# VHH binders against GDSL esterase/lipase 6 (GLIP6): the designs that were tried, part 23

Target 1, 339 residues: GDSL esterase/lipase 6 (GLIP6), of Arabidopsis thaliana (Mouse-ear cress) (q9c996)
Amino acid sequence: KSSSTVPAIFTFGDSIFDAGNNHYNKNCTAQADFPPYGSSFFHRPTGRFTNGRTVADFISEFVGLPLQKPFLELQIQILNGTSNFSNGINFASAGSGLLLDTNKFMGVTPIQTQLQQFQTLVEQNLIEKSIIQESLFLLETGSNDIFNYFLPFRAPTLSPDAYVNAMLDQVNKTIDQIYKLGARRIAFFSLGPVGCVPARAMLPNAPTNKCFGKMNVMAKMYNKRLEDIVNIIPTKYPGAIAVFGAVYGITHRFQTYPARYGFSDVSNACCGNGTLGGLMQCGREGYKICNNPNEFLFWDFYHPTEHTYRLMSKALWNGNKNHIRPFNLMALATNKITF
Key: E = the ipSAE of ESMFold2; O = the ipSAE of OpenDDE; V2 = 0.75 times the mean of E and O plus 0.25 times the DockQ between their complexes.

## First folded at step 12 (VHH; framework vhh_6qgx_2)

Design s01 (from r03 with E111Y; at its last look DockQ between E and O 0.44; V2 from the best seeds 0.00; counts 0 for: pae E 2.7 > 2)
Fold by OpenDDE, look of step 12:
Structure s01 (fold): chain B 339 residues (1-339), chain A 126 residues (1-126)
Amino acid sequence: as target 1 above (339 residues)
Amino acid sequence: QVQLVESGGGLVQAGGSLRLSCAASGRTFSSYVMAWFRRAPGKEREFVAAITSSGGDTFYTDSVKGRFTISRDHAKNTVSLQMNSLRPEDTAVYYCAAKEPGWSFLLSTSYAYDYWGQGTRVTVSA
């Protein structure tokens, strides 16, 4: 542990951050605990929805911490008397969203429950308050909410604006809750271009030769308002500092200038089958896999490759205001905040 | 391997009702998501309805919402499609399908289903 960095990382959100929580949930149908997931780094599936490390994992490495374990794994350890929370906890759940109803039937852990899990640990004095106050809080969620809005069997009852407002209401509740629990270093990551995921091939009205523009418009709407919320955190919550990770812009640059980042394919999933590789989950019977995942932006029908995550993480760690603002994760983690 | 056999198709007048049934063979019926697809003449196969393994959640394409009801009987290893207020545009061969539980967006994707019935023809006359 570097004396100049945070003692722990607490992570909340969806499959972008999930370190394998769903694996320990027997009732959850959103799983990545089978090959070839995790093949590039772990050499085994861990429940991460990529071929290797996530953004949360890379940030841990940059900070100099061991990778965080999923909460549900730790919960088992708690029961066995062998729990260690010294480096933080990953509460993220693949398939989850800001809204409670998002993929509820799949048994995912919504962010409300993730937060309750954290709260319970705090209330039980299993995590020292001083550690919490000095720790980094990473949050990324909302893509499943947006994507689900466009599902053919889901008739949206809300306008896009109203729907996004509901998402943001939960964002505000989330910030309030983690602040009350002692969070002071907060990083919110925006949505990527959700309309560009290979899974869009499953949507009857989505184009396959380009990104689904309507979906990206909605993602941008959310991102803009999210940034506004993040910007007022230091004013609204005394002692808290916060950054907005501009993941959409980062990803968009990968798509615009693929050669600069080593990509040869920014449209198709490396692992899957069907149109865009988006009609079948990676690892399921009949799946195909690319020769070199590092050349692909997307690993499976929905999630980036480790290479993508690595590039993204670097941009967020030491990038400029185009990548993350008002300062970067390195500054957030080391208290070297320059405005 | 799961075998699926559809029944209940036939000729019906517009505004009429029909109940389709699908019988599944094997002991793993309860672990599968069950769905109905249909293929009209000259058209591609399209998603109609799905029901989760537990039966707790149902999903419908927009054109059949409020008219069709999917249900399942675990004791009998059957899935049913009650079709009310039938329209000529509902004319198609209807297929029963089964898949393992998974992501929500896979529910409406025919490619994701592992087992298929032979289909039963539904004809709705004007």
Scores: ipSAE 0.597, ipTM 0.822, lowest interface PAE 0.9, mean pLDDT 93
Fold by ESMFold2, look of step 12:
Structure s01 (fold): chain B 339 residues (1-339), chain A 126 residues (1-126)
Amino acid sequence: as target 1 above (339 residues)
Amino acid sequence: QVQLVESGGGLVQAGGSLRLSCAASGRTFSSYVMAWFRRAPGKEREFVAAITSSGGDTFYTDSVKGRFTISRDHAKNTVSLQMNSLRPEDTAVYYCAAKEPGWSFLLSTSYAYDYWGQGTRVTVSA
């Protein structure tokens, strides 16, 4: 009798999720609201940092909910008295991270501000607490923090271990904050192998004929400790259930067995220019674009193609313990928490 | 026609000061990141400083930090570089640059910038 999916999805993080928030932020210079972004599905730019749908879009489809609108668009609709948050909100901002300084120069919306945006809606009674407690919370962040550690113009003062611990401190704060606001069904995805993105060609001492191993070691360090945090959520937060999406391993298989997944290229950006296509953002004057994005792991210098996101999303939705644990998103989205 | 025009270059003794200015014409650059690059004889252009569209976030190469100040005036559509405590190694042609809105991992690379001025020469004597 209680066979239903979650009523809403609340989404936080970065470009794997961003549905167009940066477009509505006039202080943000990290944009993808121009051609050829959005060419494969939407046939127009939407502000998504890929050629089509993101992971958040595919999860919405699997749940049976409309594709999410960015919070900043919905904020305009609130002022007009026409907005309804009953099916969820996407707060994600491409380029954002766990640490406040991450890509601050681009005017991105950091996770702390995304959480404040959600908190404000809850405190103003614009979202019912009962809806929140039944809803799915999607989180993925940290790739931008790790990539920024290796940028030459910002020599970090912290060791890799201390930097990752600072990131994890914010992860703990994030979980505590959403739990206090009513979150009970939490999916937190690991980082992919960020050392493999085409934009690594910009980094000093990064190899271009293989992934940047030092960066991937740091990403794995974060991922392992993130999993530990996710595993204790049901114990630390009464009534909460959580899953850890093992995105690193999922995407590593695409690189190890490219033909199995329909890839002919797992290293170069389909759209961009320079070494690996990694020195220029897609859509800028002089950009180059591949013939078939479905054969490429990467769309632009930093972001996967829609096809890659589809494969990731399927693995997270109904995959086994190697992909997502202790159970998959389908189970999380249909399992009602008993109080 | 979009143009960036630098001014304020010249010959200065070491320890002295200069203020470079860059006037933009042909459009309002209020949403652009603005930057200064320089090229010493026989070298490639190198990053000096950048300022975001909001005007509140600034970035400097290490060798000029604390000596140079970048600023912008949206009403005048200008960007300035106040250069204090000048050294002979600051001798170069200084270029104003503008970056359209878009993703950038590294503001210190010429690839990030869409519009360039013709340059103004700064010579710092010992």
Scores: ipSAE 0.287, ipTM 0.613, lowest interface PAE 2.7, mean pLDDT 89
ESMFold2 (binder alone), look of step 12: mean pLDDT 83; pTM 0.861

Design s02 (from r03 with T109I; at its last look DockQ between E and O 0.07; V2 from the best seeds 0.00; counts 0 for: pae E 8.0 > 2, placed apart)
Fold by ESMFold2, look of step 12:
Structure s02 (fold): chain B 339 residues (1-339), chain A 126 residues (1-126)
Amino acid sequence: as target 1 above (339 residues)
Amino acid sequence: QVQLVESGGGLVQAGGSLRLSCAASGRTFSSYVMAWFRRAPGKEREFVAAITSSGGDTFYTDSVKGRFTISRDHAKNTVSLQMNSLRPEDTAVYYCAAKEPGWSFLLSISEAYDYWGQGTRVTVSA
């Protein structure tokens, strides 16, 4: 097909993207498949870790494709002979990271397994190579790795710099793997200010009246080197084009100028309990919920609201070079590329 | 590793009080979320109460709110559960649990806790 838009989207990473994979994973204890998750837009739980749509959902909407199904749902449908991959696949698992040990005890699907899931479909000829080469690849991961670095129950085995380098090694491996499998249009989003999530209230020495600066320094270190990796993709990988989504700066503006974006609260979870709303998962016995999630940056102890995801997605889709570079996602997805 | 030892269980009449204690040993007790769970005969463990690492926030299941109070003493490395106005339905084995800080914040879910005591029996007679 000679359309000006991508035919499909293949999505890898964590909760900014997860469309319900954890729900279909019987070994996973990290779940959001109960009320009030999904109360906006869907009006029922879907396994998304927010009150409505994720970034992957909004990007699908902007491209003009149906919302993505999670891979584990499709895998069940393949076994029953009913599956269709026409709009792409979402492999993302909330809680996962770049390093294998990140949240392993919760049974999340790490990026290495997500890549293996994609590779299996390609090797079994269940997705045509020509479709893959024309499709958009969305990647965002690493926040869970950095959050886990600051847990006090394990002696650190790596310095912050060495830990970030290990994360970046997996980034390079990920790009190599998807390229070999046919990826040519790559969007890799940076981390947001992970030190600002309400769940930081559980970390020793993390302040609750401001963001955890040490954690955000580490996130910025990762983001800088990630951008360098993304910048070389067109020269290192013949035929590939890539964009770097500057999510840190996008989210920082929401926190710096909340009223401009409709926020009355950029620190507390709309749904949860305890300090910052960060000590109890939304929907569990004793939870509290705000009156209007659209006024809150965070939905639950760790995750943005649908409104925040909408704002972030619009900035990535048609924003300027402060938001996404060297060009925006619309240009990447529609062949309207200005270098 | 972390070791948790409960004490203070026993037989008490309805309307009475008991104070459970959990002594913790091992690394970094001050950083842990501490909780009490209970298991009634023939049932699964259920959440009773939790307290954050700082001691600043407490959480209770609805059936014990206003009757039970969880507290912690960092100097003694203990967590306590003061149980007042006891009812026959409070009869259970009570377990102390500790959760290392991390991504998972499911305070009311037993699978989210990393360390468990052996339990102390509480029997409330009509």
Scores: ipSAE 0.014, ipTM 0.228, lowest interface PAE 8.0, mean pLDDT 87
Fold by OpenDDE, look of step 12:
Structure s02 (fold): chain B 339 residues (1-339), chain A 126 residues (1-126)
Amino acid sequence: as target 1 above (339 residues)
Amino acid sequence: QVQLVESGGGLVQAGGSLRLSCAASGRTFSSYVMAWFRRAPGKEREFVAAITSSGGDTFYTDSVKGRFTISRDHAKNTVSLQMNSLRPEDTAVYYCAAKEPGWSFLLSISEAYDYWGQGTRVTVSA
């Protein structure tokens, strides 16, 4: 444990951060707890929706902490009297969103419930307040909300703007809640280009030769407003500092200059089947897998490879204002904030 | 292995109603998402409706919303499609399909389903 870094990391959000919570939820149908998930680093499935480590995992490594366990695993340990979450907790749930209805039928843990789980631990005095105040809070969610807006069997009742507003309302509630619980170091990550995921091949009106522009427009709309919310956190919440991770721009650069980052394929899923590799989940019967996941931006129909996550994490950790702003995660984690 | 057998197809006049039924064999019916697909002459197979394993959620293609209702009976191991206000464009062979629960966006993907019936023909006359 480096004396210069945060004592713990608390992570909230969706499959981008999920460390295996869904695996411990028997009622959840969004699973990645089977091969070949986790094959590159863990050499076994952990419930992470990639071939190895997520951004949350890499950030843990950068700050010198052990990887955070999923809350639902820890919950079992708590009941057994063997719980240890001194390095933080991962509350993220694959398939979840900002909206409660997002993939609700799949048994995912929405962010509201994730926050309640954290709150319960705090109220039970299972986490020291001093630790919470010094800890890093990582948040990334909303892609499932955006993607689901374009599902053919879902009739959106809201305009895109109204829909995004509903998402942002939850963002504000989330920030308010974690601040009240003691959060002071907050990193909120933007959405990537959701319209570019291989799963778009399942959408009747989405192109397969290029990204789904309409979806990306909506993602950008959300991201812009999210940044505005993040920027006012220090003013609105005394003592709190916050950064906006510009994940969209980072990912876009990977797509624009793939060779610079070691990519040979930025369109197709490494693991899956059908058009773009997006018509079948990785690991299911009949799936195909690429020879080298490091050459692919996408691991499965929806999620980046470990290599992508590594590059993203580096950019967020010590990158400039094009990657993360107003300062980077290293500064956020080490109190080396220069204004 | 699960076997699916469709029934209830036939000839009906436009504006009429028809109820399709699919009987599933095996003891794991409750664990499957059930769906109806259809294939019109000269067209590709398309998603019509799906119902979750619990029966708590239903999904429909836009063209049948408000007209078709999918339901399931766990006690009988059956899934049904009530088709009202039928149109000539609804003419097709209708197939029952089953898959394990998974991601929502896979519900409309025929390749995601593990088991298929032989189909029942529905003809809607003008």
Scores: ipSAE 0.411, ipTM 0.745, lowest interface PAE 1.3, mean pLDDT 93
ESMFold2 (binder alone), look of step 12: mean pLDDT 82; pTM 0.856

Design s03 (from r03 with A112L; at its last look DockQ between E and O 0.56; V2 from the best seeds 0.00; counts 0 for: pae E 7.7 > 2)
Fold by ESMFold2, look of step 12:
Structure s03 (fold): chain B 339 residues (1-339), chain A 126 residues (1-126)
Amino acid sequence: as target 1 above (339 residues)
Amino acid sequence: QVQLVESGGGLVQAGGSLRLSCAASGRTFSSYVMAWFRRAPGKEREFVAAITSSGGDTFYTDSVKGRFTISRDHAKNTVSLQMNSLRPEDTAVYYCAAKEPGWSFLLSTSELYDYWGQGTRVTVSA
């Protein structure tokens, strides 16, 4: 028979992936577990920060696996004696970042805790090591860190370069830790143009008639150095293979050629209120909602629509080297041999 | 030392008007969301109105829409609340508050505001 597909997906990061972890975290105030979140596909809130499926959901479908459950839901099921981890786990928490202080006041689950959650399952033999070594690891994080750099209450003690280096130190620690726990197939996605999110309307000196250039410069610095780290993974970590998802460029094409991708609006949130729709969370008293989310790049003040996530996921799954490199996610998911 | 100091409270007849002012010192708040909350005896602080620095957007709780107007003066570092058509139900201590922008933006949640004034009393008589 031909090459086999990965048996499971383990997912870490933030809202591009979060399948509902924040809902089960009673200390977290960053929530999307209320209408109209989830209205386009699930027809009910699931805790996903979009109107339908996330990137993690589309990749699960492309691989042929069930949509992922959040770790905190599975943890409750373990206590009730009813759960199985063999298809993979989603640890992602919307609002989290690489730096521990990022959105700490909202009670998000930082990536350090996400990694501890995975480590505990591995050390307790709740996931077979052989399954881990054959499985796909999805990572994306850092947009929240960069957005937080520009908050007016934070007196920046680090230059943009030094702050990005601190973020990359945690990237290196994350890769080292998952490798030691058995990860061999790693997909790490770059940041999109975070300076373009509607919520920038709240930031001092941020323009609202164009993207916030200073923020996007910082995102590009991170992305360039992230790619260097990803390129070294096969050399630094014997047996591991990795791909870099160039989400910045993918998203920039949607903004440059909106009609080609079905967009009539690439700047405003479909759901929200105020300037750019960026001053009120979707679903709160007085919110406004667009007629067709498929025509909008952004769903709410921070997050893409399902349609945007679908386009992004297809580009990562079977795209060329401009989108994902050194090979695409489909090739990664079907190749079990690493050097 | 950062301070928010409210003024302009007092006794007013139902249907009357009152203008509250909030003077900020020790820091400029030009980048902050500025808001008014109120507390009636035995109640939690209730959101009244907010104003942002960007584009001058304003937000109001439903019970005050069309009656209250929030405004700000960046040069004086002040925020004002013009209250018209006052009702006995508007009787409360009114607090000025300042909030730094965050990832999750919810203006009506008092727990997310970083700086608070000591309050000014408004009493509306029948």
Scores: ipSAE 0.013, ipTM 0.234, lowest interface PAE 7.7, mean pLDDT 87
Fold by OpenDDE, look of step 12:
Structure s03 (fold): chain B 339 residues (1-339), chain A 126 residues (1-126)
Amino acid sequence: as target 1 above (339 residues)
Amino acid sequence: QVQLVESGGGLVQAGGSLRLSCAASGRTFSSYVMAWFRRAPGKEREFVAAITSSGGDTFYTDSVKGRFTISRDHAKNTVSLQMNSLRPEDTAVYYCAAKEPGWSFLLSTSELYDYWGQGTRVTVSA
């Protein structure tokens, strides 16, 4: 286990990173705080939308830090005078996106609010500036925005390009905000092939025998522009360094060569029901579960298994430029940047 | 706005059968997930069955599995619930509900349904 060079990890985004924030929001309908979520590692549900650890969790382990607690849990502790932010904070919220309206009706915490939560802590001097400057910032969001664009009753008022531009505007605002707050080590993760999630079975016009190509095209459009934004961070924001996690390519390889990675099923959810296992959430009444989650790319209707996350995390931690660029997370975390 | 009207309720003896029907107004019926809920006296509303927009998938609460069948007719804009082997515990007001596709993984969550019928009463005598 490499000696931790970063004192903390701050995580923002959606269900890919959510460590259980939604659990503490009683008005939020996006929940994974019931069995069999968390069964493979935690042996209890924590609010993570997978059978075990997320990419954020694995990165914590690789860095040598304890797992970050969800902000909403810590908020309770703050009120009780028992708060500990020593290892960082997870602000992510399942169902959230870059756009404010994304799944607003579900009571999710949008990224704007997540950032405000962080800002408030900084302004209240609850987090030391020196810690912030040395800490790792992990960001992953946008899949829900893309997915929602294809919902039949939400006639997109915007063209795909305009819609993606709106997403990227928020990305830029996010980067500005965290930089101003002291962020200097930034990792932004791309979207996976959103069109391949089992939940596509809920969409009337989406194919079930293959990935939804139109959705993946839009994801790729976003990813390309996201990478451009990430690449200019060191120039635009003095003292900041940043990497782009190429999650789409990583996931695509899993799908293309499943046997190499131990997968026997890269299409269906391990846990759920209906077509592709994507029509019913894992753990809800009537759900089915596979015998071996490690053989599945997807855990539930929308999210990867712990095994998938493990493989993805390894690729991002010490992978090459095909996985993460311009350098990997290990380099970002240890300041051993080799160009 | 979608209007839902239930029919087919009534009094039936235990072991008997009923077929409920729900007629939906509008031209967008095929886009909706349709469901049946029920509320027994003194109890909360509970999920009974759901059918996807395409009709390709159906879901049931455990207590009605093997006895109830949900179906839909796109041409007639109707959803039906065939109830066989009825039991006294099936006594309830049955409601037809419709929801938009998207995040339909929570089919049993009544709060996610946008449109509701007025209900039809089913009474099963011992």
Scores: ipSAE 0.053, ipTM 0.580, lowest interface PAE 2.5, mean pLDDT 91
ESMFold2 (binder alone), look of step 12: mean pLDDT 83; pTM 0.858

Design s04 (from r03 with S104Q; at its last look DockQ between E and O 0.04; V2 from the best seeds 0.00; counts 0 for: pae E 7.4 > 2, placed apart)
Fold by OpenDDE, look of step 12:
Parts: structure tokens; sequence; C-alpha cells
Structure s04 (fold): chain B 339 residues (1-339), chain A 126 residues (1-126)
């Protein structure tokens, strides 16, 4: 455990970070609160869309903090007078995106609402300003936006470029909002190779023997522009520091050199059914599960295994400029910033 | 278990209209996403349309957009497919299907559906 001055972690985004918010939303159909989710670490489902810990969880461990609870769980506690925000809050919602319309019908919590939830807490003075300023802010979202762009029953109204621009507009709004609320240590994670998720098997025009290149091109487009936005944060927002987690490159290396990372299968979901294991959600009737999740890059039709998340988290925590830039999460969390 | 029974199929001329209906048995109709699939001769089953449990959202394959309309009646436990401007390529056995709510990308995946009707044949003559 590395000593960190970070008192708390606030997390926003989608299923990559979701700690179980959707579980507490009765109107949300994007759920992972049933077995065998969470089987490897928690030994029960928590609403995390993996077999164990997420990147957010590992980062919490690295900084020496307890895992953050989902906001919706805490909200219940607030009403009961038993709330504790001392270690931060997870606002992430599986299925959500940068765009409001992304999986809206599924009852997911879009990032705009996540931010409003945080803002409300701040305005109610439930979180000390000093804590907020010293806390780590983790953000990862956009994969659902990109994936949904390629759905066969969704006619895109925007060009890829225009669509990505709309996503980035929300990124800018998000940064502006969290900065105004006191955020000063900001980490944005890029998208992984979304075109490589097993769920691509559901797309009529997506190959199953290789990643969906068109989708990855769009992901890369977003990532490039996201990095540009992140790089100007210290200039645009005085007192704020920011890093860009290069998740795409990290994941790509797992796919390129699977043996180095203990993977035997970087294409199929460990848990699911059908082509690539991507035609059925894990835990649903008729699902199949691999013998060893640690050998698989993907846990279910869309999400990495705990092992993948662990490797990714390590790379982001103490990695070099190929993994995260301009400095790593350890530096961001400990104020040991070396340029 | 939910039983689904399709009706309304038949022979129609190109440009004509047909309304398919699917009656669902059981008390849990409102909790299911309902969909229509079709299988043409010599082809695989393909997604046609889906409607969410609440009826608030509808989804269509591109080839039927603007021509077909899916709707549901919760009081009657039915889902309907209004097919207008029918084409010979619409000739198929049409199946009603039900699934639990879930991810959007699963809507067009036949394997994701738990219950199926026996199908009703639609033939569109040139």
Amino acid sequence: as target 1 above (339 residues)
Amino acid sequence: QVQLVESGGGLVQAGGSLRLSCAASGRTFSSYVMAWFRRAPGKEREFVAAITSSGGDTFYTDSVKGRFTISRDHAKNTVSLQMNSLRPEDTAVYYCAAKEPGWQFLLSTSEAYDYWGQGTRVTVSA
C-alpha cells in the first residue's frame, strides 16, 4: 500500500467503474447483481460488472482507502442518518454514457445526473470543501456511446466526427462542473478497444474473427481528442492537475502479448454464451462460465475480468508515459509530480 | 412460463398491409420486452422490431423502418405489428418473442429471448 495524501476518491462514469449503483435503482435494467458476478473476490454479486474488483477498487486499495460505496447506497444511508463519505463516493452507472440518450430506456444514470448528485451533496455541505480539493477524481465513460453508434436499429443522425464532438462537449462540461465544485486532482481514462468486446457478435456487420475496426477507429478518435482536453486542464483551470490514462494502449498490449500477462483467451467472454460468449449476459439462464477467469481478458459480453482490471490498474498507478501521462496516478495521488 | 400465440398472417399483395398480433399468456406480460422476428425461406431468423416493457421505446431493423410499427396493449397482453407497404422480401414466418429487460444490444439477438411463438406465415405476392 502506497502512502497517499488523498483523503477520498470520487468516481464517475460507466460499468468500468460502477460499484453497484444500478442495483439500487429499481428502474434500471442494466444489472450485475446476480451470480456469478463478484464471485472471485466478493464471493457475492455487488452490482459490479466483473468477477471481482474494478479499476476504481484497485486504485482505492493502492491509495490505502476503503472501497467507495455507490452513491445510491449512500443516499439511503443519508436518509437514515448513517451516511459516511469519508473515503469518497462512486457515482458511476453501468450502461451510461456521455450522451443523455445513451441507454436511456434502460434507466441508467447518465454522467450529467451523476454530476448533479455530487453537486447536490456539495451544496448541502455534506462534503467538506477541503476534502474535495484534496481528493482524487476518476472519470471513465464513452464506450457505450461508441458501441451504440453501431447498433443496427439505430440510425445514426450524426457523422462519426460530429458524434464524437458531442461526446467531447460533455467531457468539457464535466470538467468545468467538477472543477467548480472543487476538483483539483483529475484522472480521465481513455476508452479501450471497444471494437474488441464480445458483444460485437451481436452486430451484423462486425467480424467475429477480429476486432471491429471501424468501432476502434472511432474510439481512437475520441481518445485523441480527450487527451488534448486533459492536457490543457492545468492551464484552463488554475490549481487543477490532470492525467490521461491510456487504457487503449494498455489493453492492446494485453491482446498483442497475452502470454506475458497470463491470458490464454483475449477474444471470448469467460461468462456468457453464443459466439464469442457475447450473445448472452453472464448469469442469465443458459450461460456458460470458463474454468479460470484469470486466463480471460473479458469476463462477460462487454467487461474485463478482475485480472484484466488489476493489470490495468497497476499500469495506471505506477506506469510510464506509455500507460498514463503526463505522470501516473501514484504521482497524482501523492503530489510527487515529476515532469 | 409465458405462452405466445401469433395471429394475423396471410397472403397479401405487394404494397398492401397486414396486422399481426401476439397474445401472451400469464400475468407478467408487462415485465417483458416484446419483439418480432422473421424467417424467410432459406434464410436465418432475423430481428424485425422490439418494444420495451413500458412501451415507451420501439426499435426496428432498417429494412422495415417507416413501414412497420410495433405496439403493445398491456390490458390485453398483446403485442402487434402493423405492416404497411409490404414487399415480396417481407415474405416470411413471423415470430413473436419475449425477454426480460436488459441491454439494448441484446434486443436484436434471438438467443436473448426466453419465449417464442409458433409463428404466423406472411406471404407477399408481387
Scores: ipSAE 0.523, ipTM 0.786, lowest interface PAE 1.0, mean pLDDT 93
Fold by ESMFold2, look of step 12:
Structure s04 (fold): chain B 339 residues (1-339), chain A 126 residues (1-126)
Amino acid sequence: as target 1 above (339 residues)
Amino acid sequence: QVQLVESGGGLVQAGGSLRLSCAASGRTFSSYVMAWFRRAPGKEREFVAAITSSGGDTFYTDSVKGRFTISRDHAKNTVSLQMNSLRPEDTAVYYCAAKEPGWQFLLSTSEAYDYWGQGTRVTVSA
């Protein structure tokens, strides 16, 4: 039997978690349901925006639960009476963000809709409240919001500070909503250095020989305030406990000390084309692919390789307070955590 | 609004060459990714070639790689397609297209292009 105490994982956010929701959404043009996505572990496309497993997959394995199914796949199976929610559900949608407008033209499932999907299941008694209260909630979102702030031909109406505050207002609403629906064990991960993704090559003011500093300043601003919000969760929400995953610092070290982590390339996409490999999506006509994805930090124009996700997930699972705080995911997953 | 006008189409024997040109209206040309698509009789538009707004990267469909060259002239607001070693299957109406640079990862997706020319016909005789 499992040594883990959490019975299920409920996952919300974007592509570091998306297990295939976009594939089942006919309105969505953000897709990775074609080769060579999924080539390293699954040996077939699954809709994951990487060559193998995501962070959500590794955390499920560490907890001792099966890999999560995306909600939109389960929706079909529930109608057929062939599935249940005993291991949790993955609501994440690649490309989504905290702000409703983020990638709306691509038909992604925004965090507000992900939350509504969860709420509907709870209100219909399709997930037992006692299970929810014992389960782990994983959240990460905001990279797409910040990247899109810098897209050309869309004049921003808010200063960087005000834009980040609008993002954080939605973070607060998200935490309030899941708490009211029964969430008690919450892990909220920070953004990585989003200014370092290969896709920055498409931005007119972004450098390509170094990370985009202005974008990373915004990411750090968001991360600092996010940590403040996470730190007050046990006080603001009786019975809840939370951890802040410091993904920025975790990922930044991979780029600072690549050889230590097995990387020969921390700037270019393994799969793509053009400057940094960031100007063409992996698997589109004319793409190029590297010899060994395990040597690359980035799989495609925007997303880490499985190897990078594995390293991030290990640091979040059993890392020290530089990686995740006030304690790690392994500690959060037990039923013995006390203040 | 950007207006695109193609020229240079015509009749050519197999193995021959043609050079297509696309003139863009206005002085916003330098901000756009430019591409050529083609439509053979009875078929859908298909991607041929693209060039980034910076001009530093070019992309080609596999069937034309090594035979066709896309280039741009920022001073004249033109994009060109040099077509060498032409084959009868290259027979099509060729369209010039432009898109904003923000989503360059959709270079081969016709739906991502905001502006289109009227097309210029290329006929390659056996």
Scores: ipSAE 0.012, ipTM 0.439, lowest interface PAE 7.4, mean pLDDT 88
ESMFold2 (binder alone), look of step 12: mean pLDDT 83; pTM 0.866

